Miniprotein binders against o43427. Designs and how they scored, part 4

Target 1, 363 residues: o43427
Amino acid sequence: TSELDIFVGNTTLIDEDVYRLWLDGYSVTDAVALRVRSGILEQTGATAAVLQSDTMDHYRTFHMLERLLHAPPKLLHQLIFQIPPSRQALLIERYYAFDEAFVREVLGKKLSKGTKKDLDDISTKTGITLKSCRRQFDNFKRVFKVVEEMRGSLVDNIQQHFLLSDRLARDYAAIVFFANNRFETGKKKLQYLSFGDFAFCAELMIQNWTLGAVGEAPTDPDSQMDDMDMDLDKEFLQDLKELKVLVADKDLLDLHKSLVCTALRGKLGVFSEMEANFKNLSRGLVNVAAKLTHNKDVRDLFVDLVEKFVEPCRSDHWPLSDVRFFLNQYSASVHSLDGFRHQALWDRYMGTLRGCLLRLYHD

## First folded at step 3 (miniprotein)

Design D3a
Fold by ESMFold2-Fast, scan of step 3:
Parts: C-alpha cells; sequence; structure tokens
Structure D3a (fold): chain B 363 residues (1-363), chain A 80 residues (1-80)
C-alpha cells in the first residue's frame, strides 16, 4: 500500500511522534501527514520515499497491526499467531496505549452503552468511524486475552525449560528487560534479543511488580518501569541479584530466545520438528548445571533426564518409579557438594524438573 | 505442502444476515478455501485459502456470480 512508501528523514524523534500518533488511532499515512503539517518535518513536497531500515519495518508492522485490529474476531486469533514475535510486541504495546488513551477513562465505560456524542468527538480527533471504533474496542478486549495467553505460555515455557519456579521464571523474563535497558554490564549480552522479546519481558516484569505491590495497569513498558525502579519489592530485588549471574550467560540468552519464540507461536512446543530449540535447551541446561556442580556423572544424568523429558514417545523410557528415585538421588548428591553455588536456584530447578517428568510419565 | 494465504474483499450489496450466510456457504464449497469470515456491517469478506488450489480472482468471481459487487481486493499475508 502507499502507506508503506511514506517517511522522509532519519530522526528518532520523528519516529517516536509518528508511532505515538498511530497509538492514538491515526493511520500511518495520517500520522506522517500531521507531523509534516506541524512543521517538524522540514521537507519539500508530500513524501513517497521508501526507507530500507528498522523505521520502514516498524511502519510496515504498524500498517499490518492496524489492519489486523479491524479483522473479524475469528480471523484475529489465527492471524496474531502468524505475526513474528517483534510485531506481536508492538500489538501488545498498541493495546495498552489504546486502553489508556480511550478505553479506561471514557470509552471502556461508554462503548458498551453506545454514547454517540463521545464516539463522535473521538472520531473527529482520531478520524475513526463509530463502526471502526467499536470493532477496535472489541478486538482490543480479545487481543488482551490472547496477550495474557501468550504471556502465560511464556512464563510456563520458561519455568519448564529453565527448570525454574513460576516466580523465578517471571523474574528471569523481567531481568532480560532490566539487563538490556538498565544494566550496562549485562546489556551487551542481550543485544541479540528483538524488541518483541524485550517487550514481552517488560510486560512480565510490570505485571509481576503490580502483583507484588499496589500498582496500576501498564500503559507503556519503559515509563512504567522507570516509575517503579526505585520501589522494587525487596524479594524481587533479591531474585534479580541471583538471576543476574545467569542472565549474563550466552547459553541462557540463546535458550531464552528459543523459549520466547516457542511460546509466542503457541503451536511448536519442544516436541515439534524444531530440533535446534531442543538442542539449545538441552545444552543451556547442562551448561547451567556445570556452573552449580563439577561432577561429570551428575551432569550426564541431568542430560539424560532432559532428553527423556522432551522426547516422551521413545519406547525406552525409564519407569516412573526409576525417574522418581533418580531425581531424589541426583538432588541429594548435588546438595552434599562442598562449595556448591546457587543452591536455592538448583533446588528450584530440581523441583521443576521432577514435576515436569512426573506429569510427562502420568500422561 | 499446504500453504495458507489470506485475502480481503470489500463487498457491496450485503444488507442482512442471509447475504452473509449465502456468501460464506458458496465460498466454503470451493476447493482450496479453508476459512471464510463475513463482516456484514463493514461490507467485508475474509478468506483463508491454499494458493496452490485457488486464486483470489477465482474467489472474487464466485462472489460476483452471487450478485454482489467486489470493490477492493487485498492480500493480507503478502509483503510487497
Amino acid sequence: as target 1 above (363 residues)
Amino acid sequence: SEEKETVFFEVEGMTDERDAEKIERALSELPGVLEVYVDLENGEVWVVYDPSKISPEEIKRVIEELGYRVLIVEEKEEEK
């Protein structure tokens, strides 16, 4: 579409302003036109230049997300899971910004009641028709459910694949966002993660924080995080210190990326044809275990358990009683090691692995 | 190998639920059509299809043969 051919210039400030206008309900074309009319874009002529950059990818994504949010409800669910992780994060950001600007204070209370004057006022400001406005509101409610499902799946997958408790899985996701945006020593190691991956981590952190403290629904991950940084829960800060050591590890970074992609697609799982993800998960867990213990036999046993966890259709599975015995024996062996590091995290790892394997063998 | 594409049609002449049902039924019978969604209020028809078996132009013709006018055709999953 012609909307994909718009943008002239290379300024971050203009990109942020156009993005903000799009979040306020303007089309990409109208948002750019408004910036030109405001005198912030000092160009001769309208604009028809195509930019081959992240900026162009963002505008293409905005256009796709805007069209998706006007799609019929049945199709919306299908299309969301076909969107790349980076674009799914933009959909989440768009939803929260729209909810804050339109739904929460005015539209959320009145759209169900159909107040024509309020909707006409918003239509004048944003150019959105009454039909489009009501569809967007309904679709944002549906998107919220899908976003919560994706967030829940990400937490569950991190818990399963990192062998972490639910709390540590949420904290791990939050710390990926912290390390990239606040911690310079860890930040460089997380540069490979897409904006989408970090936006999901930011959402998990914000929601985890609001569950632990009296907070408000997130409207902007960056601003919400900035507002809360000084008042972080003492328990969360302790978890952050513990997980910071693990987050700095390249193997855990690779593992995290594989988990985020798996969760966001919803259909892949570790039993899919994605052998690379399984290899990354297995290798990452072995490397983490090696940092907690130097016993080769213990590491070898751990690798074997992970392989049996992710490949349940193998005919040579251990009996459930043997799995329970080995998990107990392995845990006892690790616990008895002098100079053992991160014992609390390891105990949670073993607890999660035990739960996963027992569920797998009960199925 | 099954491929899935989505095409959007802006359709004129739909006035009630019977028009929506008529279009959905006719398109669902076509080989290569996987899913059909009709938005009566906005005059839109969305079709998920296998591009190896059917084209947007063939789908458009079926809608037109039913007595409706197709104004716009857009493929949603294509990068251009």
Scores: ipSAE 0.000, ipTM 0.145, lowest interface PAE 19.8, mean pLDDT 44

Design D3b
Fold by ESMFold2-Fast, scan of step 3:
Structure D3b (fold): chain B 363 residues (1-363), chain A 80 residues (1-80)
Amino acid sequence: as target 1 above (363 residues)
Amino acid sequence: SEEKEYVIFRVEGMTDERDAEKIERALSELPGVLEVLVDLENGEVFVVYDPSKISPEEIKRVIEELGYRVYIVEEKEEEK
């Protein structure tokens, strides 16, 4: 998997182009996937040598500046708030101080210094006075410096986000994005593929220097805090009603125990029915857990329900293998609690299950 | 959380509990595999997985790499 580490670990290409795609509205994951695809193609193409140069500071800053100057207002707004207020004002003020024709010429030529000849050429080509060109270029240099500093901060944030993710997950997510966009438009996006699928895609990309279109960049979702709070209250009441009915139903809990015992005797149909029943209970538990941080009473209720849910595992008639099956099912059901970062509740839940297992095994 | 799906494989060459344990262990280690149930008598393996993390094709490949012949009998997104 060293190949995947090389592709994803090329931070110069990833940071520059991932940031560019993110400015265009792609999620970080999508941006990485697109960059990896582009990187594979570029490694076989002439442009790869230029982009892999160690002297890419100006190139990266020009790309970022170009995207900022032409970015939709929402993306520009998000990026501006990542720099100090004094520099936010400067960037906004200078952003609107340029003639479009001037910006086009400066960005197209990637001018960092602006010699008299360069400015004379721009003046002649655009009809803007030399004095105005000089003034605008001085302003451009100030904006360029601000963007360069902001890019450094954003690159750090992107890299930290990357490092906080499972390396395998992000590598597979990139390959899955390539495969989904290559093989079928409109296919449901998957986050993971096997390493064998990666090897196949890599070979295919090497053979074909141009892959099919990726599609449109997704737009940022609107903030729906008020609607979300209303929905949470409504869903919370429904979840409590559903969960109380399921947990209070002794026949359903007895059925789960009976199905586990039967499943260990090797019958696939029984396994399917058991999974359906566990899914209902698990969904209810997850939904209740999602609201724990908003209400202390809900936290207490959830802990009580979790303890009652585990109670069947304390039967002396359950084989150790049955308890292991339930532990696997509970773990699958409550893995989302880790995503909610409710570590204390998770530890309590697992502690209870461990206690149940030890009692069943030794008593 | 992602929507859960399942797949059923027919696996040729499973003859004893050693085969069942080998397959179950290998599949349970895969990211995105949530549950594995092996039916030795019918030669079938039932897997519940997170489609955002792993595919039936990937699970099949792991079983094949263990030395078994594998066929997908049924795959379905669980309703509900």
Scores: ipSAE 0.000, ipTM 0.087, lowest interface PAE 23.2, mean pLDDT 46

Design D3c
Fold by ESMFold2-Fast, scan of step 3:
Structure D3c (fold): chain B 363 residues (1-363), chain A 80 residues (1-80)
Amino acid sequence: as target 1 above (363 residues)
Amino acid sequence: SEEKETVWFLVEGMTDERDAEKIERALSELPGVLYVIVELENGEVLVVYDPSKISPEEIKRVIEELGYRVTIVEEKEEEK
């Protein structure tokens, strides 16, 4: 059947809960929508009425997009036709990952048109080629417009349903938009998010938060932030504010290992508990690997980060259960990434992982 | 809300960024074209459009009139 073809073709979107709903007589599309709605209700307190078809399509497209980001160009040509035509543009735009330094400059300068002078200034400051800056700016404008249109529809629905102010509706919509991609069951959903998509969405939310805060009257120092009409994920919003400090650092190539590790922890904390653990950090490392470019300095920095993460596990005699979990998560996920085509980098990673395995066996 | 569809073209004869800008500008000016993405390295052009106002065949003709060879890439059909 068409449902069977969708089930077989979209196995990356099918977890046990979706499969059970399908067995109960729901179509695959309806089962996915129902599971996404349940997850958003659990994580954000939003009602099922908040979820529009566009929100469900975004969830489906994002998971398919993350899989396709790791596909060779030959496969991308074939797989893109598995998603609705209206979403193919978003997939293509996100296939060419943005540089975080570029995104920070564009959002910091609040650019709408991207004049030659603006792009020359960004190119000089970030070291990114002018050609790449132009391509990324054009892609950023289109992605930003599509994401804003989707958020706008969700903001209108939330505002009407809950009678919220525009500012609170925007914050709520941003959290729902994020939760749609951070939804976690017994499956490891976070490993489908790319580091660049985290950075893009986090910057969008931080920008919206900053604009909303500028119009506020001075707050009484004795009052808590509990004055908000809705008390949604406080830790998530706090992590985003803290991440703003790290993302405002304009030179990714000059970042120390500790700053890179802190940035990864901050981004992972947005979707989990504030204290990062081996599970969340392993997911973040997989996502960072997906953004590895032809830039040798970025690759070297990533290799150093991976070694720094794994080295404390060995030197500090961490619990073997954590080592075992890391090895299972990392090995399974990393082998699915086409970004590890460079043999020397892969050999270095395998050397580190073999060290962990030997420790696990002998302890 | 406007109706939206996406079409993918394979374009031969793009050699530099000036070709990409020329195609993007020409297509963006067409009534019913909403977004245009040009990937120079692969020779691919993606267009988001309103099918009630313009067709893939009309978009193809505009690219051809600019001096390029162009093929419409069709979606795969399901088999039983």
Scores: ipSAE 0.000, ipTM 0.097, lowest interface PAE 22.5, mean pLDDT 45

Design D3d
Fold by ESMFold2-Fast, scan of step 3:
Structure D3d (fold): chain B 363 residues (1-363), chain A 80 residues (1-80)
Amino acid sequence: as target 1 above (363 residues)
Amino acid sequence: SEEKELVYFEVEGMTDERDAEKIERALSELPGVLLVEVDLENGEVYVFYDPSKISPEEIKRVIEELGYRVEIYEEKEEEK
């Protein structure tokens, strides 16, 4: 039995504290057990089921950093790609606990120049006792390279989303300003707009430019420029085209708002803000699930969102095929399908999103 | 060792999902085997197991008895 399959018996067990412990390297069973022992969580049928799961907990523990450091090279590559997205965040954090100059120094050394201090430094920073010099040193360098690639993918996706939304908020604010002061100069209207509302601003602008249905995006914003009593530039129209699919649906817009508001508010390093955004993203996912039953366009938009902003660049190991499978199966009938499979998929997706948010605040 | 371990096998002769199911079922019934993953495309089988209860050689024999050619993956440059 999958650790996630057991976990889905009661979604109240999947709160920020359980995910935090899981990201810290505890199995879900251990995380739940710790909270039960501390009196925070009551002993129920759901917690008992989680506490009795051993198979997947052992498997997930095998993916911890210490196991990767001891793996043969061919196996190492595949083990890294089996790491759930939430555990990827933990690996990234452990590697970036090192000074970057130190890491580069270690990577630049030949094995024969590896010193006891280098191994001691790695052991101290990771909390892992290194018993073998050659394999563990080489594995450290290989794992670091893959972790860098995973980090780059997450940072690129978040950065792209941040840049696009920042431009749109600015462009929309400028249009609102000119609409209220077409021939005059001033900034009074712009002072009442906030970055927290950039997604709503984009949605309002797009909807004001003609939509056939609530799920439809505008087809030709360039043609609407002639009808507007505003001075629009080329970059704004291009930005609208880039967001037309993503902001066409209110639930997808809510997901966008959570991610971009996190970046735009500049509250990096504040863990409580990350928790709030995680909850907003979870709510958006639940709302999207309600729309997946019959609307292929909504399913396609959700898949595009996952692929563009949250999917790791190495989709062959990440549950993208599982996401597509879930969306396709869900449209048929959830009453006839395995509920554990669907919930496990959502748990993985939420874990990926939490990993992205955690990385954003750690940067 | 008290630690659980993972072993990797290269298996020849698997052609469809039934081959994968046959191997997975047979290995999952062995005491000490905790998880089995079969990669049909690459001809690979991964087994997470308790070395105090079963060995890679015993697992290999079970796969062989099912009619497949199998070798325990070994890297001479970087031995475990």
Scores: ipSAE 0.000, ipTM 0.111, lowest interface PAE 18.9, mean pLDDT 43

Design D3e
Fold by ESMFold2-Fast, scan of step 3:
Structure D3e (fold): chain B 363 residues (1-363), chain A 80 residues (1-80)
Amino acid sequence: as target 1 above (363 residues)
Amino acid sequence: SEEKETVTFRVEGMTDEEDAELIEFALSLLPGVLEVEVDLENGEVRVVYDPSKISPEEIKELIEWLGYRVEIVEEKEEEK
């Protein structure tokens, strides 16, 4: 039985134990992360629908907690009541121990460590005593740890669903965190990365690793990353075989790479290069349709989606509505395919890419 | 070609474009959601969806889980 089975079948004892550990000064997220990892691990061989449900639950939890970190005090109170009941008591108790002015300043400054200068500044601005600011910040750090650990569980989810090696998953985490959320051994934290930025970086790195950036010599031979990169040759071949099973082959990753590259047009070059990328995307979609189905109607649907996608991409500007329409139609068509193994993983991958594209056009 | 319906939600607690972006992104990941339009001025979210894949109640549950108060204002079938 999994820890998730215990929570579903008889969660009272586990929820109380988590609460007591938190009161003793432990993080509640260790148990939550273990439940998440156990659930995903046990779903090896489960149906696509079950995997899809878990993905949405992880996404909801991550975004809720990210919103808590960035929310104004009024919204923070509202968000706490929307959190699952088992967790509401923990966060409500901590929230009600805070002054609203303190919470606003901490969230506005995106503080994770709270230096003496930061707390002095908050004390001066809000009129709250320094002692109270220190006490409240210590309490707030426990909530912040929940946010950071939920982000970590998302990396674990990606690793498990793609059957990636620990080293590769750490490479993704290291790069994503390098500018913002350093490894525990790091001395400086920069700004907090949004979920979209994190997912986008992870997506690009998976694509580069799988589709052909492997074998590039490290730029710094003395870095710790060099040893990891050198170890990837044999791990890469094994992980690639496993990844192909989960994602229905390299054509899917070529498709995703083309979409990501198109979204980064300003960094990838001029119109002619984009046109080449769209030809590759069209080929990828046709190949997927040809391999996954003998049904003429499904193939015709994929061809129609390619035509709707290519037309907007060939202009100097993408209409956001056309991008949304294409991605939504494509996701719906993939989900309807009979006999396509791991459809939930495909939808998860495409969903992440869709979100990244929407963020790029909203900024 | 495929069956489509539209539902409109009144959403309380959307204060800025970050709220709109979060709701739009989250809903876009749901299987069966075809189009999402967020109107901050009126506090409304309009969703075009495939009723064979997802229900208005499931969409509402996600918006509520994200931390907003939600009510269904309008449900109707669309032709395409």
Scores: ipSAE 0.000, ipTM 0.111, lowest interface PAE 21.1, mean pLDDT 44

Design D3f
Fold by ESMFold2-Fast, scan of step 3:
Parts: sequence; structure tokens; C-alpha cells
Structure D3f (fold): chain B 363 residues (1-363), chain A 80 residues (1-80)
Amino acid sequence: as target 1 above (363 residues)
Amino acid sequence: SEEKETVTFRVEGMTDELDAYLIELALSELPGVLEVEVDLENGEVRVVYDPSKISPELIKRIIEYLGYRVEIVEEKEEEK
């Protein structure tokens, strides 16, 4: 039919065409497949534009899943075992992007040992024949088990890179891979997941949901890094003045060192410990507000952070985007404390620490 | 229309049957591609195509995008 060739003519609008197909109800993968099928790739410039959009990763992942579902059972196990880690995140995302109704209809009936009537109903709704139902659903059960195993591996990777507790790692993984908002914006940058993109998207989603603020545009981590490099000495001095007010007493400074070390190590109860330290700081400020913190005490805090955070990051297993994600995640957790009266000072304190750590990591 | 041609690619970076599946799947969806055969053992991909709808260069670029290194080994014309 002529309908499949309607998109060939305009390579300057390839990203807009994919976006429009997505808005019309096609998945990102299907939109890319339609672009490919329509012959958009007949022009070399169009091919380059599609590559820059990362949409082909979703196309690859969708078709990989389709192929796995239709593979012979003996071959299926071997193919699944060989899925490289770089494709695991996208495969997990695509698998869990299935509509809840579809998952409940197809998997629920099969896992419950559906009757002949149930199998016929599934066949009618999915468009597959009864002869192929058993193989396809048996394969789907095996895919389901492997996807859950891959999710576990990704949680382990997140914990290793971000020094997070098991609960925090699972929550952030869920936000990245199952967040509805990923597809609501229709932007190309949100249609692909790499660990760098994962860190950025997870940070944005946490900020939007934890603080109850929606409508914040995605911010390039590199752009924020550039901002921190600008006039660092002046900002550092201003931050130290505010930090001196926050840590006016050595006992309070020790509490802050303990809190930071706990957060950097990803230990359980980090958020509860933050709340306890804020309450203790508030009480201490009443009694020691006029007392001065010596420069040595502030330097000791930063030295402790360098030793306990930067050195693990320098083992060459942490990318800069992951360091940024951890720091922004830590800040987001503080912002969730709606009743905290010294939030402005705490935000400044975290800004100072973040700036210093990121500069030292980068340098 | 009635004409079909065959091109064979030598593809480096295929290490398992999943690589073969991904290449076959991606190429089979392209307009003008009629048949795809992946030879994992010899590292080759053979494509039968309609030259009025697609070129070997575009097929090569798709394989390259999937993360493989690829070169054209042989082109043949076959009338049908």
C-alpha cells in the first residue's frame, strides 16, 4: 500500500515525524519501525538523524523481545542467557511498558493454568492461533523470569555505583524503568536509556515526585557542572560563611560528619538520621549561635568527605553522571522534609559539599 | 519490480545467536528487503533486495548502527 511510503520525503523532520507518530498512539519502537519501513533510510542524512535520536535502541529492544517470544524453547534459553548488560535496561523497560490490562489478560490466565475457554479468549485478543499459544506463553514465562533476574542485577549495579541501600536502589530503579512520565513528554532524549541517561531521568523524576513539583524541564548534567566551575572561589567563600553558621559547635560538626559518611556509604536509615541531626542542630543553634567555628573544623569536614567519597569514585567504576545522580538524590531527600525550619541553610550546605566533591572528582 | 539483486556483507562483532537474530530482524523490516540469511560461523549476512527500493549502502549503514563493523563482499543481479 502507498501508506507505508508517506514519510520518505522530508529528512529535516525525521525527529518530528517520529514524535508525531508517538503522539498519534504508536509506541516509540513502532514509530521508528514505520519510519524505517517507509523508506526514510533511503537518504543518508535521514539515517544519521535517526541514529542521533537513539530511537533505534527502542526498535532493537522491541524486536528482540518479539523474537524471543517466538523462538523455539531450546534456543530461547541460550539466547536469553547471552543478552548483554548494555541491552538489559532497555529490555526491562520495554517488557514493563506493556499495558497492565495486557499483562493481566495474557500472563494472569496462563500463570493460573487457564482453561480451554481462557486460551481461546487470549488467542482472540492477541491475534495468535491456539497452536502457537502454548509455545509463545511458555517462552513468555521464561522471559519473565530472566527479566526479573536482570532487574536484580541492575539493582546491584545501581547500589555499587551510588552506594545506596537495597530499598533506595529498588525505588530508583522502579522510577527509571516504570515511570509513566517518561513517555508523556514525547521528547527524544527521554526515549533512550543508558546509565548516564538513567541517572539524569531518575534524578528528575525523584525531584518531581518527592517535592510535589511538576513541570521542571530536564537539565543537562554537564550544564550544571559548567555552572559550578564558574567563579568557584567566590561561591566557595560564601558557602563557607553559611556553613560556619550551621556548624557553630564541634559536636554539631561531628553529627554532620556522621550523617554525610552514612549517606555516602548508603547505609540503612540515612533519611531518619538526617531528620535526627536537623533536630539536634536546631537545639544547638539556640545555645551556641554566636560561637565561631574555626577554619580547621570546616576543612576537616571536607577532608573526610574526600577520603570517604572521592576515593571510591576514583576506582574507575563510577562515571561522573553517577556521582552527580547520587549528590542530587541526597539533596532531594532533604527537600522532602517539609517541616524543616532550616531548609535554606541545609540546601546551601549541600550545595557547598556538592560543588567541592564534583570539582575534586572532575579534577 | 521484477528485478532482484543479492549482496553479501562480512560482519565483524557477531559473537552469538542473539546478534544474528537482531540483524535478521532489523533488516527484514526494511522496505525492499526480500530475504535475509545470517551465517554466524563465517560472519556473513546475505540479503536479497529490490534495487529500486533500497541500496546495499543503506543496508550496510543499518548493520553498522546496530554496533557491528561491516563491509560489502559480493553483489549479484538476479532477474525474476
Scores: ipSAE 0.000, ipTM 0.130, lowest interface PAE 19.8, mean pLDDT 43

Design D3g
Fold by ESMFold2-Fast, scan of step 3:
Structure D3g (fold): chain B 363 residues (1-363), chain A 80 residues (1-80)
Amino acid sequence: as target 1 above (363 residues)
Amino acid sequence: SEEKETVTFRVEGMTDERDAEWIEELLSYLPGVLEVEVDLENGEVRVVYDPSKISPEFIKLVIELLGYRVEIVEEKEEEK
């Protein structure tokens, strides 16, 4: 079922049963409506939004077809056999528009000659010309190709440099964005993508990385958090040890410091109660670091990172879009961590940081 | 409520409504794009987006891949 969710390009509303209704002749929105009426899906704000959007069916259908054609061969074989001729015509119309050769190669042996007559009927009924469809989907094809290439490149860069496990790559992508954008990190391999490319790829990778997770994490839920010591998981600590071999360059050292900061961030929620006692961001972060770990080297790395992050903004002219994207990435990353405590206080803390940094440019 | 920011692009090379439809439709499929408005007469594209999922620079790249020349004109954050 999770594999089917990937094929249909949806998270919660469109599943295997909705796909089966679509095969029976229902539009995606009609299939969702039918399941709501049948009591299978509860009526929510999200469901109402899908049902009220006349563009949603086109969007969802396109993503469903795109993912379906990228399915593993055996599953694609099973799903294609279940598609009735009228729905085959829709599938072919979408992919024929941007890559007729690809459609012929992938589906040619399974299609009857009647499918092209169905395409003519659909074009007549909808008023959409083949030229218009080809132009539109050629553009979609180019965008998806670029996105996939950038995502693969970012994953390769991170894993090749640091030999990181899949479980840790998500957090490291955000740190790579920060370090690469302003601290000249990874000039030899990590800087060959633009900041915008990195930002888009990291978000897509973060979203898709959760789909690669296998089973439940072997975490003991009864383990208590040690407020006075940093208990990083064994894989992360092993990765940090291996980085000592690779951090001869200033660029890689800056990235290493950023990774340590990300690990410390995971425990910041425990100390949000102390926020009221801090006057300055730098002082507050230094005090939090002192409470999070007894390891002087880790505290020194974190303090140095704060100085490199906060103080350069005053002397280096950052583009406003870069500053805003970075701050929003940071905020989103903080909230993604399971077991985060005192979220309301942390939200105010990050809001203050965001306001201060943006004010440096608007003053 | 979602976080929202707005960016306006100046797009050169739009000649008719089909260009506007291309840009609007394509950008609407990108993760993090919430609203798209194309002003064909002034050659502008206004995008409301989630800055945690997509950047103005990447949106610019996408429009450039369509064959247009693009400049970022305006960026504005709306809080709720």
Scores: ipSAE 0.000, ipTM 0.115, lowest interface PAE 21.0, mean pLDDT 42

Design D3h
Fold by ESMFold2-Fast, scan of step 3:
Structure D3h (fold): chain B 363 residues (1-363), chain A 80 residues (1-80)
Amino acid sequence: as target 1 above (363 residues)
Amino acid sequence: SEEKETVTFRVEGMLDEFDAEFIERLLSELPGVLEVEVDLENGEVRVVYDPSKISPEEIKRVIYLLGYEVEIVEEKEEEK
């Protein structure tokens, strides 16, 4: 049992027994409760007060895991801020209270300082007053500075509450980063990403693709995608190289399969009440993946990583046809001569997700 | 000669120790913030800061951006 390993800084966020109970239909909190009760009874023989204290410590610790791993994409923003669900609407409103044209220009130009020249350019292109551009830019910088600071807090909190080693926390952050970190804040790349960071960055990317990066409605979607894609290719390739090194570690792969699969599942989006937005998110992610497959190095490395995850997890018994169908439909809409490559890539991706949903720890 | 002042915020939406720890850690990293104390039971955050580097209004804005409702209760130790 790995529950005691958590108290001594073991390298696992999800105990194999807890994971199995969760797959059997128990919530993570209930699954942990069952394992903790078993472990306390057989290993402590302690008083009722001590048993209650230890049980509550496990509940508090695994409540973080439950919130992190089972939140819809929209709620992943809450986890990065660690705020109550009741406050989520206000936080989302604050982050997206900027003028669309302003956000598009800031992201397209990757501005860090906001010089008078940069703000004058934005003001001219968007029709927003210079004073408003300055106010919005200062607020935008503070929002992203806060997000960057929250990444450190989340990593530290995971380490403290799960008693994880520094190695595991960094490996977890690197895996999540591979799936999603293509946004630079103040000229520095985001680091130590959580699933909340992942959702935030994904939404910003989708917003930028929908509206265009240069202050005018996009006339040529391929041209807009190419401009965005050039920097993403370099950073994504670097992230994939880092993930490949981590995945080559047999122990990491065995212990963290569910985390990788959960991150990939989040990237594809979750069927939810935001169904209208799900279609746009899925298309955006498919379009990025399609563009990346035209870069031979990125394509080969990504396929290799997916195959490393799929090989131990594949089963002919696993039906995940609905999600595959939606991904194949969106892939087909990319308008590419290499449509078969996009479909093959997503089929491999779905193989990994099937493994996550149907017990990756069978063997 | 370093100057420091104290401001206390009333923060709505802190439900558990994770909220308290997160706010404390984040505010402690701000330039000009010298000390942060969170009173979860009473929903208050006390900040000791350098007024030449950061203002109560700027600290309030950070808490607000995190999704909490926040109001300034006092800007200095009145009961001293």
Scores: ipSAE 0.000, ipTM 0.106, lowest interface PAE 19.2, mean pLDDT 45

Design G1
Fold by ESMFold2-Fast, scan of step 3:
Structure G1 (fold): chain B 363 residues (1-363), chain A 104 residues (1-104)
Amino acid sequence: as target 1 above (363 residues)
Amino acid sequence: SPEQLIREAEKLAREVQRLLKEIQDLADEARRLGDPELAREIDELAEAAELLAEWVKYLIEEAKELQKGDPEKIEELRKEIELLSEDLDALKRLIEDLAKELEK
């Protein structure tokens, strides 16, 4: 089927320009051809492949597999796409408390063996004890060896996994993998990364939407609207009014986004009170998300939608009613995998997403 | 309660084993009918079901560890079991659809 032809090569599975053109009404084949003709699609050293999957089946598989990602470590290894050594070092430093200066020295010297002279040199330069350097080097070598082996092995099979942008696939896979593998074999469940994050879900949703057949736009959004009440509207409006003040200060906005995401995901640190306004904003947003769903990835989706579309919402590009409608449809679909058998529900869901995206790209 | 969660998880464990058997039977039927490609796809579904079976065993062990009634951990485990139940319902429907397709 020509409309499902896509370019798969390098470390990029889906090009942003391709799905943007497709949203403008071009077929997938025409969008790819247009990119190639304009010279946007890279052709050097890349292998092109054809991927075909039904959108509904792909989303059902995604929801099932995401839950399975919290199972034994071997499944997580299959999702690691490609993690550059420099990026691995930064992530390991953040999540496993490697000393940054230690990592810099090890990578700079391209050390494969932790000889006494090498570790003594690093100890002298960084002020870290020799004993600590030895332990850190042994752990560093073990982690990087496993990651390199997984990266090489999985490259040949990436087309059978979920389609992700290069950056998102690397960041998500690295965080999930390193969080689960604490310098040991990692025989334990990833409870604190249970549902994945919104960026992962949103990227997969957009990519799968582009590749798969889409149903009719929502013709009758009847049932799911009853899930929302006036209390949610009041809290959401209050949160948005307070966020509007913070948007004028980019540093405060970035801090607020981080705090909200941390509170909802429960992946990082302890949620702390800074000032009354931050506490009230975070509390209100968390309360709204909690009323919408008990599923953490849907809450993450809500938080990211609010954060990504704060300015468009203020500018009437993406009305709050559209955001809440979209999330409500997503929540219903995620909570009921049986709903995937009802073509009308998925068609309505995808139609709503398409409408929202068209507003962002055309307004 | 932890005891209720253990019972729920054990119920899911039994259902996973039943579904795994049905998947294996469908794969054998596809091979018998001369459709090795479909049999391969069904075998992939069997692998997914086997991972679900491992996941259920993990949840049962987690539930057994919650004897002191930590309310936050109990709530999180309950949600995990609920999501797994939904995943199994979806798998069951896929198996039913495949069985109907093979009958044609």
Scores: ipSAE 0.000, ipTM 0.112, lowest interface PAE 20.7, mean pLDDT 44

